# Ledger of designs, part 7: miniprotein binders against 8-oxo-dGDP phosphatase NUDT18 (nudt18)

Target 1, 325 residues: 8-oxo-dGDP phosphatase NUDT18 (nudt18), of Danio rerio (Zebrafish) (Brachydanio rerio) (q568q0)
Amino acid sequence: MDSQSSILEENLEKILRGEGLEFDSVAEQVDPVTLRKNVCYIVGAVIFNSKEEVLMVQEAKRECYGRWYLPAGRMEECESILEALQREVREEAGIDCQPITLLLVQEQGPRWVRFIFLAEETGGSLKTTAEADDESLQAHWWDRKSPLPLRAHDILSLIDAGLKYRRNPWFPVTQPVDFPCHVVCQRLFLTFISSRADADDRLWLLMSNNNTSHHPRLPIVVSFRTYISKAVSKLIEDCMPSSYISVHIRGILGVQHNGRIPGKTDGICFNTLVLLENTEEGAEIGSPPSLETDCYRWQEVTNQGLKAKIIERIKDGSVLPFQSL
Key: E = the ipSAE of ESMFold2; O = the ipSAE of OpenDDE; V2 = 0.75 times the mean of E and O plus 0.25 times the DockQ between their complexes.

## First folded at step 2 (miniprotein)

Design i3 (from if3a with Y6I V8I F10W E37Y E39L R78E R80E; at its last look DockQ between E and O 0.42; V2 from the best seeds 0.00; counts 0 for: pae E 4.6 > 1.5, pTM O .723 < .8)
Fold by ESMFold2, look of step 3:
Structure i3 (fold): chain B 325 residues (1-325), chain A 81 residues (1-81)
Amino acid sequence: as target 1 above (325 residues)
Amino acid sequence: GSDKVIIIVWIRSPEEARKILEEAIKIAREHGADEVYILIRVDDPELAKELAEEALRLLKEAGVEAEVRVEGNRVRIEAEV
């Protein structure tokens, strides 16, 4: 194994641990995104007390006045995702919190992305009706059994995910990492697994050929003006002609964002785990799809420990969930 | 997860389009996929237009919600299963 292979393996390990990698730039020439002009990020919190009651806030907005929801709100300029979470929980519920992990990332294109966190109370006092304002009317701990008029029922599965994770985590703690990014994009951990009887699985990764780089890099796909999942489809159609492919977005290995400089660092890089499978029946093909371009190549992962880690994440689904709405 | 079946084919005649569409929907249902994405490439942009019109008719008759776009010699079909 040479120095180039060692660098790649270290970088893959960092991505798998959720640590991220410094973001330089993308190959195509695209304008940076700007918060509140062409992107909107929303944070939401699932917080339990010692009795496993969940923190709920009563909405003050006219269209859902008096109904209950999780603490949630829009990210503001010059904030990290974590700072936005803590600010929103304090403003709406009066509670200080410490993030534990992301539970879910939801998107409806780059213009709407919601980050749901599991977090724990660290201080503050529940907001009472005497403190009602435009942000919320009050906050309560809900026993999850008593009738409560909800703003929407989408939060029930989020609360259940929080309970499940708290009891028995099924993916590594994943929190946003403080790296600047100027676009909304995905760094693709794009895999192909060939399985043979009585032999170890072989694992292939799609790597980008960057003439200025001394080592292979994971591909970056810009999501601006399209759904994040559709950007992956475009890459496939550009480089994998005449194919019958099943694409499985397994989830997110990490999230990179900084937010410090409006219009320059308002982007997000998602490090996403994607599995490709060939759906063409009757063929005994154990090789990854043919590539029509020299911009990419398939790289086999020959380090057995690393291969096992990656395959385990894929098979167990032990990744932060991702949902396109 | 968000699962898709992607089929990218080169077609020489309109008759092939019906077969590809039926096969794509069958594969998606057998694999439990949420969406089907089909990219059809042809030699002739006029043939692409003809294929797109036929695909729309077939999808509507099958009750499948889909978007169909023509871009030069390519037909893109995005369908929900």
Scores: ipSAE 0.179, ipTM 0.662, lowest interface PAE 4.6, mean pLDDT 84
Fold by OpenDDE base, look of step 3:
Order: structure tokens, then C-alpha cells, then sequence
Structure i3 (fold): chain B 325 residues (1-325), chain A 81 residues (1-81)
């Protein structure tokens, strides 16, 4: 195997395991994001006790005073996503926790991202009304059956997702990994699969053809004005010819975030799994769509073990869910 | 699963637009998508406006709520399916 192919395969395997890769400079001069100035990150926790009761907090804010929500809050400067989660659960509920996995990522464009975790209690004590402050009034273990005035009903789907994951994890444990990024972006794991009736599936990855890099790299797209979920379209628009293409954003393979240096490392890199299908009448089913640019190329994945892993993740949807709100 | 389906299409005529939009809606529904994003590429900005109007008409006739935007020679459609 050429040394370049081996490095690529290793990097693809790291991404598939939810590990990070060093963030390469984006070709576009994009200004760094700054937490609480031009980007907002929120963390939230779904925590169950041994009775499958869910940890709830009572809101102290005037607009939702006395209503109940999951422990959730805004990230602060100089903290990781996990540190923010543990801080908010402690401040709002009095509970010490550890994350099990990311459960869901939600976005409202590149400036608002929420990370929902399934987590477990490790210690602490439930916040009481005697400890009420501006963060919360109290915490309670909710049986999910008794009437509780909820702040919003969106938490019910999050609780259900947490229960489903605990019973049958449908994707690998995914936690944020410590890699610095200065922007909110996606590293695209963009795949094309050719299925033939009497042959093994062929798999291609779209690679960036940057003359400056000694190694093949996955494309990185930055979302400026569009939903993070829609940023993929622009790359496809710019590189694919006149074809009918369906783009399936399957979900997130990994989240890269450092958070240590305000205005320099406040960015997030999402490693995003995408399936591209060519649905043009008369398109060659056997090959990926042609490219109109030399900036990208198709790379066939010939390693059978790696190919099988990628195809399994695509078919099963065994990736961290991503939702645009 | 919350699979977002983005469909990118090259449409050269309003007549092709109908078939492609119907197929795009079908694909989105088959995949259980609540929303479909359709991008139409055209060579002529005036054709883009015509296609945008036709697309909006067709989507309304299908009972699909959609937002249609024209950006030069590109038409962006966001439809609830």
C-alpha cells in the first residue's frame, strides 16, 4: 500500500471511532467565532436514577417561573462542553454527573448549537427550595407519569431518546474530543455507494485535492449564513455537474471542541457522515457523479474491512443524531 | 431518523421541473423526511424566476407548504413534506 493510502485509512478509522483529527486551515478567510458574542452553545442533560426517574429542575427565570425542564444552560468562556455540562447540572440540580454519550446535537444556524447528553449521577444531593437561586428553584426526580408543569414539551422526546439509548444503544458512545477549532464547521465524510446486483458494493469518498497538503484530506465546509445541515449543499453545488443528486445527512461521527482560548478556539468541528445518491435518469449507477472542479476528487475505498464499517454506519444510521430547529 | 434530504437538480425547462419536483417530494416522503431542500440550477436568471414561480405553483397544488427563493441562476426551495 502506498504510504498515503495507509495514512488516509488510519484517519478514516479515527473519524469513524469518534476520534478527532487536527483541524486544517479552511481555504476561506473566516473570522473566528467568540463564545457569547457571536456564537452560543447550550448543554443539556438527560439523567436517570435506578428507578428510571429523570432529573428535572424548576426554573427560576420570570418567563418560565416554576416550570420544570432538564438541567441545561449556556457554556461559559474557557470551559469544555463536558465541563459546562457538569457545571450546569451541579448549579441547577446539586448533582454531580458524568456523561455517557452525546444523545442529540441541535442547531439554529452556526450561531446556536445545543448539545444534549445522556449522563449518570455520580454524587451530590438534590437542590432544595432552601438553596433556590437565579439558576433554579429546586431539583426533582420525575417518574415521567405524575403531572409536572413543563417549560416545554421538547424534553419528552429527549427523555425518550435517553431511555431508548440505555436499552439499546443504536450508535457508538460519542463524546466531544479536545481539538482546537476557530470556526463552526463540518468535516465531510461524504460517501457514494454503487450497489450492483451480482457484485460487492463499491464505496467512494469525496476528498479535497489541496495542492498544499501531502496527504488526502476530507472536505471542510464553514457555515456562514445557513443552517449547518445545509452547508453541504454549497460544496455539492460547486463541484457536481448538472445532475439530480440526493444528499442524505446521516448524522455526526464526532465533535471536536477545545474551548480553552476565548475568540481563538471557541469553534466546533463536526465530523459529518453524508450519503450522496445520483438519481439522474441514465446516470451510470456504477460510478460516482463526475466533478466539474479539480478542487475535489473521488477516492475509492478498497480496504474491505473499512468499506464494510462505513457501509454499515450509513445503512444502520448508527451515528449521533443532528437536528436543525 | 431525522435524515435531512437535500436534492440538487439541474432543470433546463419548466416541463422538467414538474417531474423532478414530484420525484423529489416522493423521495423525501420515502425517507421519512419532514422537510425537503431542493436546489435548482439553471443557465438563465430569467428562467430561474420562471422555474421558481412554476415550482411554487406545483407545490401549492400538491398541498406542500414551501418557501422559494431565487438567487441569480439558482432556485432554492424549502418544502414541508
Amino acid sequence: as target 1 above (325 residues)
Amino acid sequence: GSDKVIIIVWIRSPEEARKILEEAIKIAREHGADEVYILIRVDDPELAKELAEEALRLLKEAGVEAEVRVEGNRVRIEAEV
Scores: ipSAE 0.245, ipTM 0.682, lowest interface PAE 1.0, mean pLDDT 86
Fold by ESMFold2-Fast, scan of step 2:
Structure i3 (fold): chain B 325 residues (1-325), chain A 81 residues (1-81)
Amino acid sequence: as target 1 above (325 residues)
Amino acid sequence: GSDKVIIIVWIRSPEEARKILEEAIKIAREHGADEVYILIRVDDPELAKELAEEALRLLKEAGVEAEVRVEGNRVRIEAEV
């Protein structure tokens, strides 16, 4: 009967499935992000064949000429992240691919985001030296053991992540969804768990006390021009001045991208899972930290199924990895 | 694992400052924290400076690198562990 609680639960289920949510406004006033002007997105593919050889591309660029790397490149205006990935793989390696899942998202400074995918070959023909052009010289399947002159060694951990996911997925398939957004921001599942030996775990979410909104909302912090860890800590610093707080940024539940919307910006919203622990000596047993603000409130999740799903994702680390470089 | 673990600590009086700092460093190391943020909030800007200098000395003794930012009676110390 509570329409607001029902809407919140529906929205939480959507985020847990990797779907997008609308948001009314961004608290911080920042310039809209646009590819080629003030933000750069990089896409990269980890693709294995039936022998577990990984797809590699030989660089045509002057500065790294002849060196090998994963198919990767800069995203262009008016394309989705998935379209960018498929285009880069086709241009550089000659093959058609289908993304399986995001493997990793990395921040490279305040205006750079890199999306790494696990993908599978669906067609095309491996690019040969006879087909060399400005995009690449050729593509090969690398056994991951033979000596190969790499452009950079950062890809070795990406290849390992792809292998681990293929053999034993530890988070659900997570794909970017097209959704209106004009900035780079985080929507926070900021969680607190109370555990007792003889009782079920209790779960709270931090919610915005926005009386101008029709729907219950999770906090949104703008991470453009700052690392996610600093944006999250600033929110906690502003509302929870307890003596000791432990913040665990678990990872990403979903990625929303403006991309395909004509005349819009290239904003991104990450739905980010954060676990908060109050390690303060003498803290109230079983209660989240007291808030010193009217801007936010703690909302207990009483729906047993939804609570169990969120706690499982937290405890198992069942989320897309996020790194700040 | 992509977990980023941050310990946030508030110092509001000089009497507890040393104990809070030592406990924060210990908790950070025991729980595998990547960063410790120490926030000093006192009424007197001179006292805030003294507490910041004390905190930086204790962090240095523990082998921890830190950055400090001062805004009047508010001080933020960001330490990597």
Scores: ipSAE 0.308, ipTM 0.695, lowest interface PAE 3.0, mean pLDDT 81
ESMFold2 (binder alone), look of step 3: mean pLDDT 77; pTM 0.724

Design i4 (from if3a with K4T Y6V V8T F10L E39I R78Y R80E)
Fold by ESMFold2-Fast, scan of step 2:
Structure i4 (fold): chain B 325 residues (1-325), chain A 81 residues (1-81)
Amino acid sequence: as target 1 above (325 residues)
Amino acid sequence: GSDTVVITVLIRSPEEARKILEEAIKIAREHGADEVEIIIRVDDPELAKELAEEALRLLKEAGVEAEVRVEGNRVRIYAEV
């Protein structure tokens, strides 16, 4: 095995563990994203007490005054995603919290992203009506059964996701990691699996051939005018413009962000797991789709342990959910 | 979540559009996808506009809810299946 294969395997293991990789510059010419100008990030917390009651806050904003919602709010300049979450919970509910894991990432184009966390109470005191301010009127623990005037019902599925994970985790703990990025992009684990009855499963990853760095590169795609989820379609169009392909975005392996660095660092890099299937009738079993470009190549994963881990994550859907709204 | 089948084709004649749309919808349904994305690439931008109008008409006739966009020499179709 050469040094390039060894480095790739180490990088794949890091991403599978939810760790980050240093962000290399992208070839696409796009302007950096900037909080409050052209991108908005929302953080929200699902927090349960020992009775499985969920933490709720009563809205102080005029348009939803007196209605109840999960602790949630917009990220501020010069803070990390986790810092934003902890600040928002403290301001709205009076509670100190520690994130357990991301539960869900939602998008509405590259300019609006919401990060929902499962978190636990670590201190503080529940905000009372005597402490009411512009952030919230009060907080309380909701039994999820008693009538409560909600600001919106979208949070019910978020609460259910939190309960499901708390009872039976189906993906590993996934936390944002500190790596600066100036755009909203995806680093793609674009995978193809060959499953023949007479042989062990084989696995391929799509790799970039533009190796200006010393390390092998997974494709990075930038979304600036469309949904983040559609960036995969752009890559397929570049590589396989005459192919019938089924694209399964399995989910997010990791989230990289470091908003604490002044300047052009309000971007996010998602490490995204994608399964690509050839849907053409009569397609040769055992080979990934033919590429119509020299910019990318299929690389087989021959390390048996690493191959098994990746295939299992794909088949079980053992990965952070990602939704386009 | 919803699964999407992405179909990318290069065509030079509007006559190919019907076959490609029917085939793409069939493939998406057979694989249990909720949505199909069809990207038609052409050498002539005028042909792209003609294909977009024909695609929208064919999808409407088939009772398929779809969005069709012209992007230069490219026609992008999103259809719920």
Scores: ipSAE 0.012, ipTM 0.497, lowest interface PAE 8.3, mean pLDDT 81

Design i5 (from if3a with K4I Y6V V8F F10R E37V E39R R78W R80E)
Fold by ESMFold2-Fast, scan of step 2:
Structure i5 (fold): chain B 325 residues (1-325), chain A 81 residues (1-81)
Amino acid sequence: as target 1 above (325 residues)
Amino acid sequence: GSDIVVIFVRIRSPEEARKILEEAIKIAREHGADEVVIRIRVDDPELAKELAEEALRLLKEAGVEAEVRVEGNRVRIWAEV
């Protein structure tokens, strides 16, 4: 009967609230990720004071010695993402901080994932040259206008994203949640909006059929050693190879990570919002693309409130941004 | 990239490759996509091989990062936009 629809609705509400779902590997034969051996996670902080000056640290490393950058560094074994952020800011800048929200996730498969946070100062004292060590030489509040020799200019867009969010947030506060997994993967809200004439918008989700459980499952694609866009494209090609469509990776609804058991739980699961659109005018507008596989099915979201929430997040782009480098 | 455009098309000759590549790149740019995937179906595997060679030549000439694969009577082209 329709108990599956009720369970799906509960799971969708959890993800929309930034909560996690237990990871269930789709039985793909892939090697687990191991932090610092075959995957690297970077955390970085955008922190402003009351004058909208941004926290900067002076690099101690040989290759960029004396250059300035945002507080940033590699995640260590047995840390949560938030613990890594607070440790890096304390080590490099001398201050204590609390994260406000994730601002951006950047990926470069097969290499690394970077988590950029907007955070606020909660204590400590700004690191001085007398405290210089291998982590940094010193920290300063930068007015963003005075000349400052930067390690790299990639941080300018990160600072701008932080300012934009502070002034006018466009997505809900999004924080990592503790759920273990062994791979880097995307759990996809792969959506299709039906725009039939004389009808309210209808919403469809792609669901996986490859489970012994009667519990409805969203598709999972493994993105380790490939870019998210390539992994999603492969899934679309495998299930809809004859369709003339566009795939829009809108962004991230949630981030799941644990990391407490090195080599076993070093993975990350992103809950990712994806929109399929008909690219050719005159295509069947009122129906989702036909699937060429029994591994997946289209499931309509019939709960009017839940449907409206999801469509609004899609149309407004009200999701954490994700970039492949 | 935040967007991928996947296009399915049937063609009869390798000479149609330039038009298809140009239109696919145009559509990808209109959608703000960083990538385009073109799935081409042809009548026979020999035509598929000829099409793949012509597509590689055109993409190289344009300085576009791309991957081309032949699968029987199908050709898949992936390109950065």
Scores: ipSAE 0.204, ipTM 0.604, lowest interface PAE 4.3, mean pLDDT 82

Design i6 (from if3a with Y6T V8E F10R E65V E67Y R69F R76E R78L R80E)
Fold by ESMFold2-Fast, scan of step 2:
Structure i6 (fold): chain B 325 residues (1-325), chain A 81 residues (1-81)
Amino acid sequence: as target 1 above (325 residues)
Amino acid sequence: GSDKVTIEVRIRSPEEARKILEEAIKIAREHGADEVEIEIRVDDPELAKELAEEALRLLKEAGVVAYVFVEGNRVEILAEV
């Protein structure tokens, strides 16, 4: 119906703007994830001053004592991702901050996720050695060139990502939004593009069939004890015939989380942009792969404005980066 | 053992893909597996994309039915052997 098409288009627009959708039911009953038991979320901040010096913290932990790192730490119960970020920066560096955008999401199983933010200083005072405690010994603005003993070199790429975004943003501001979720899952924007030299590009989205609700829904996949791409690959293997297909996790359109009800809403929903390419004859005159199931269907996006927005995000890589470690 | 063999490697160039694929398929067949899963990490996402394209071409040339998945700097290949 027209009403169902309008609802779908509005929901797609919301996801493209980094907004959330109410978490729909998963097909199977799944035990909720719980912070400090079976999931661990890390937040980290890349903060520059007016001289493009980056905020660094000297570690107080025994195993890396005296070495320098970005302000970072584990999320606690009953806080949002943004609240965790602001708390960690205040505790370790003495600085008040406001997040500008997520820069990167990294995953290393089992159920370990790290959120790296670009943030700006809004107040506070830089932590001194006289204020040293179990959280950190002190904080400094690093010129990124002077010798500084680092806890680990993984942060150098994070700092570079922050500089790149500050100078020339390549994806829209992406912030976590408050929507409760009890599992670690992905809502998939699974796309197929057909290009022809003599015509405009055509775009399809994979949609979930739910006969009881009559609502067109984007597929939701749940991650168990492994990284995010495994859930996506499993869905594709289950619904498409064996073929020479290439699947690209382009990145994240949005992050949904509300951790204020411990043990029931410690989950996360990622709105994930995925590009499917058919390598048999190329996609230029092709149709999306035939489905071997009644659980899913291909939906062509015929709204020209919406189609253009989605194709642009895909071709430009204009999405929050996502990495498996 | 299971009917699937999993192989994890790190490589620096797409030219290494043929050798890795041939060796992985050989190992899986020697173990009597139905499938081989190959997880490859590279230094950057551009190299991962080049590796995935090369792997797909090689698998197609060999007549091996496979899925290739790209996520940042990681490539996952699931091949039927």
Scores: ipSAE 0.006, ipTM 0.449, lowest interface PAE 9.4, mean pLDDT 81

Design i7 (from if3a with Y6F F10Y E37L E39Y R76E R78E)
Fold by ESMFold2-Fast, scan of step 2:
Structure i7 (fold): chain B 325 residues (1-325), chain A 81 residues (1-81)
Amino acid sequence: as target 1 above (325 residues)
Amino acid sequence: GSDKVFIVVYIRSPEEARKILEEAIKIAREHGADEVLIYIRVDDPELAKELAEEALRLLKEAGVEAEVRVEGNRVEIEARV
C-alpha cells in the first residue's frame, strides 16, 4: 500500500531527525506517571567556557555541604525538560544558558531518569559567595585538574562526554521535543540487518499490527518500573519466544515530553534504536527471526536513502547514549 | 563504553541449560559486551525454578558473577562476562 508506505517513511524520517510522533497508546493498561510522586527526573548541565573550564557549583544542602558538582536538580511540575535545565543553571550558577544537545540519558531503577546536556553560556553573572542561598553557595569555572572536593565522581565521565562531543560530535544534535504522554516508554526502531558479500545490505523493522489503528506503527514498550533492556526482552519474548537471538540497544534517536497537565502528561517517550541478531545455529542466513504472533510483522525498508541512513546510525553508534545504572 | 547484549532463549529442560548458557556467554564476549542478560520462558513454573537453580549453579562453577531471578514461568539472568 503506497499511502501506508509513504506514511511509514515520513514517520521514520521524523524520528531520525530527532522529531516526535503523537503518543497513541500502549498494549498494557497502566496508571499515568506523576512527577514527584512515583517518578523523578533530574537535569544536569555540562558547560564549558572558551578555556574548556567546566562550570561547577558548590552545594548548599546539608548532606553534601561545601562539595562541588555540575549544575543539576529535579524537574518541577509544569516545566519542560529544557525549562528545568535553564532554571537550575540560573538558580545554582547565576548564568543564562542554551542547550546544545543531550549528551546522555541515564536510568536507575523504575523511577529515576537523568538528562545530561551540553550547553553554552549566553549571559548572566557567575554566582558569588555573597549571593549564597539554599540553591548553592557559589559557582566557579574548574580547570578539571586542580584539587576540588566533589560531591560524587560520577560527573567526571559526564564532563569527558561533553569534551568528546565538543571536539568530535558522533551523533546528531538531539533535543527534547514537545509531545505529551502519560507513561515512561520506548518507541522501538527494532532492526535486523542482512549483510552478504555479493549484495547490498537489507534492513527490516518490527512493526505493530494495531487492529484499532489504520496507520503503520512502531512497537511501544512501557519501561516504567523496569529497565529498557527488560522492557525490550519482554517484547522479544512475546514475539519470538522460541528464538535464540542477541539484542543490542544502540541508544536514543529522540526524547518526547510535555508535562503541561501534572499527573496526566508527566511521562516520557524515548525513540530508541535497537539491533537484533539471529545467533541460532542452523538458522537461515539473511532472514529475520520468525515471529510467533499476529500482533507484529517484519517490514523491509526498501527506500535506499532511508535504509542507508538507518544502517549508518546503527554501525557507527551515531545515537544519544542511554545507560542503565 | 561496553554495549549491553541480551539473549532470549526458550529452554525446554535443565539438561540443556549448561550448553545454552555457555554459548550465550561466548556470543556476548564475541560482541564485546561486559554484561549479558539471558531471558528464559517456559510454560511450567516448577521447570522455571529448576532452570534458575541449575543456571545459578553453572554460572558459579564458571566463575561468572550473575543475578538469577524467577517470576512464575520466567527466568531472568544478568551475568557479567
Scores: ipSAE 0.109, ipTM 0.569, lowest interface PAE 5.7, mean pLDDT 81

Design i8 (from if3a with K4R Y6L V8A F10M E39W R78E)
Fold by ESMFold2-Fast, scan of step 2:
Structure i8 (fold): chain B 325 residues (1-325), chain A 81 residues (1-81)
Amino acid sequence: as target 1 above (325 residues)
Amino acid sequence: GSDRVLIAVMIRSPEEARKILEEAIKIAREHGADEVEIWIRVDDPELAKELAEEALRLLKEAGVEAEVRVEGNRVRIEARV
């Protein structure tokens, strides 16, 4: 019994460090996603020079010709998220780069995901108009103040996020890790915190009650044709539909992706921190909401160090931001 | 905002609808969310339909952009706050 608790604690520590866990096949009939057929991944880079000028590229595409944007583009078959980032920056701006951290993950539906990175220049040379091609016309370092015709103003918040992280990181470095996955899914740290006067906080995690796995597992929710956030909502509906609760996706602890085998490993698994709060006015909650199914159970985290780490990440918002558009 | 909040509630009478919707919108705003999904469960599917119409009316009065639908004995509301 204690050995299974030790395995769970080890797995939780791995996820908190931004490492991955092997993805097991789901019992539900789910067809693999395939890049460019039914899923689209976008990568974008926020890169500063020593003067805190941001790298910009001038668009060559007809719909936004001559306007400026961050280096960004669609992921291609057989490449990792990091390889896609480095390729796009090289093709559009002429420079070599290394990612520092993910800054933001955005979704618009379960099959459109954008990964924004903070990255640093490691080599190459700025693309000039003499090198103009279908990827971009040229690249420049923008002082963020001078007038510059932008393709879209959404990048201003991305640039600000990059500056904020550079000055004072509020979450640990988070990078995609190499693990194959055939679907777009979330592995959930679905947490409930009990706070009482005169007592230390207590913490529970929702666990899958699967008799076949031989060890405790975190829930995995697969998004079929709705937002990834709605898949979490469906899990709540299935296990505690009668409760007065709020569910808040705090952010991403890790991103697992391989991409090497088209049509088989084009999926992504997000390790996601979710906070469940009781919204019943005046309620003093000593225990998590009652579950209405036998498919899941609440597991109290009794390891004091692990409990403290998880609660700190939740309270401080020390997690990679995630946005649904 | 970057966050979406789900609020699931059960009510016994239609008279509770206004208070529940106002509280749900308030909770979403306090959490910094721009969107809230509200699931209202009732004992009777017939009551669910009446509640959906009342919810849509109350949200329009409050100037809240929302989509409301009925799923059996549950009313699902997606609102931009």
Scores: ipSAE 0.035, ipTM 0.529, lowest interface PAE 6.5, mean pLDDT 81

Design p1 (from g0 with E10L H13F R17A E20Y K24W K39L K43E E46Y R50L D53R)
Fold by ESMFold2-Fast, scan of step 2:
Structure p1 (fold): chain B 325 residues (1-325), chain A 89 residues (1-89)
Amino acid sequence: as target 1 above (325 residues)
Amino acid sequence: DERTEKLVDLARFLLEAAVYYAEWAAEYAREGRLDEARLALQEAEYYLRLAERIVNKANEMGDTEAAKRIAELLEKARELIRQAEELIK
């Protein structure tokens, strides 16, 4: 039992550090996702020079010809997320870059996911009009104030997020880690906090009771033709339908992806921090909601250091942002 | 009656999802984001098919009231999907 508890604590610490865990869940009735067939992953880069000018690319694509945007594009087969980012920046802007951290993950269902990175220039040469091709016409360092015809204004908030992170990081460096997955899914830090005036906060995590696993497992939810965020809400509704609670996705602790084998490793596993809050007016809640299934159980986190780390990440919002569009 | 209300609520939810994705498919297509547009269109079509299955099942059980109450939203979803398909072509 103590060995199982120690393994759980070690695994929780790994996830909090942005490391990965082997995908050990069975999604038997969900077919593997395949890049370019039923999922589309977009990568984009926010890169600043020493003057805080942002790297921009002039579009060669007919629909947005001549307009400016961040270096961005679709992932290709057999690429990792980081390789796709470095390739897109090289092809569109002519420079070599090193990703620093993920800034934001955006979704429009499980079939469209965009990864926005803060990255730094490490070499290469800025693409000129003489080098114009199908990837881009040229690249430019934009002062963020001069008039520039943008392809779309959604990038302004992305640039602002990059500046904010550079000046005052509010979550730890979060990079994709190499772990194969065949579906788009979330491994959940699904948390409930009990706060009483006469005691320290108590923390519970929802744990899986899967009989095929011999060690403690966090729940995994697979998104099946719906928003990634919706899969979390459905799990809560299914296991505690009589509870007066709200579900808050705080953000992402880690991103696991491999991508090397088409149709086998094109999936993504997000390690997702979720907070449950009681919505019942005037209710005193000392214990987490009762479960109406035997597939899950509540596990109290009694390790004081680990408990404090998790609660701080929740309260401070110290976690990679995740947006449903 | 309670069953009819639940079928109407489910069908309405699915059709609202279809409308949502169809509108995003059209917007992505107008922005030249054709991969995102196609994926959004596929989602819209998926939710429309689920809603149509609910309507068809209700009709097979003799409950035509559910179909009548969602007819306007069903037609709106079909039209928006058709418009998105044309933009993506």
Scores: ipSAE 0.000, ipTM 0.142, lowest interface PAE 18.4, mean pLDDT 82

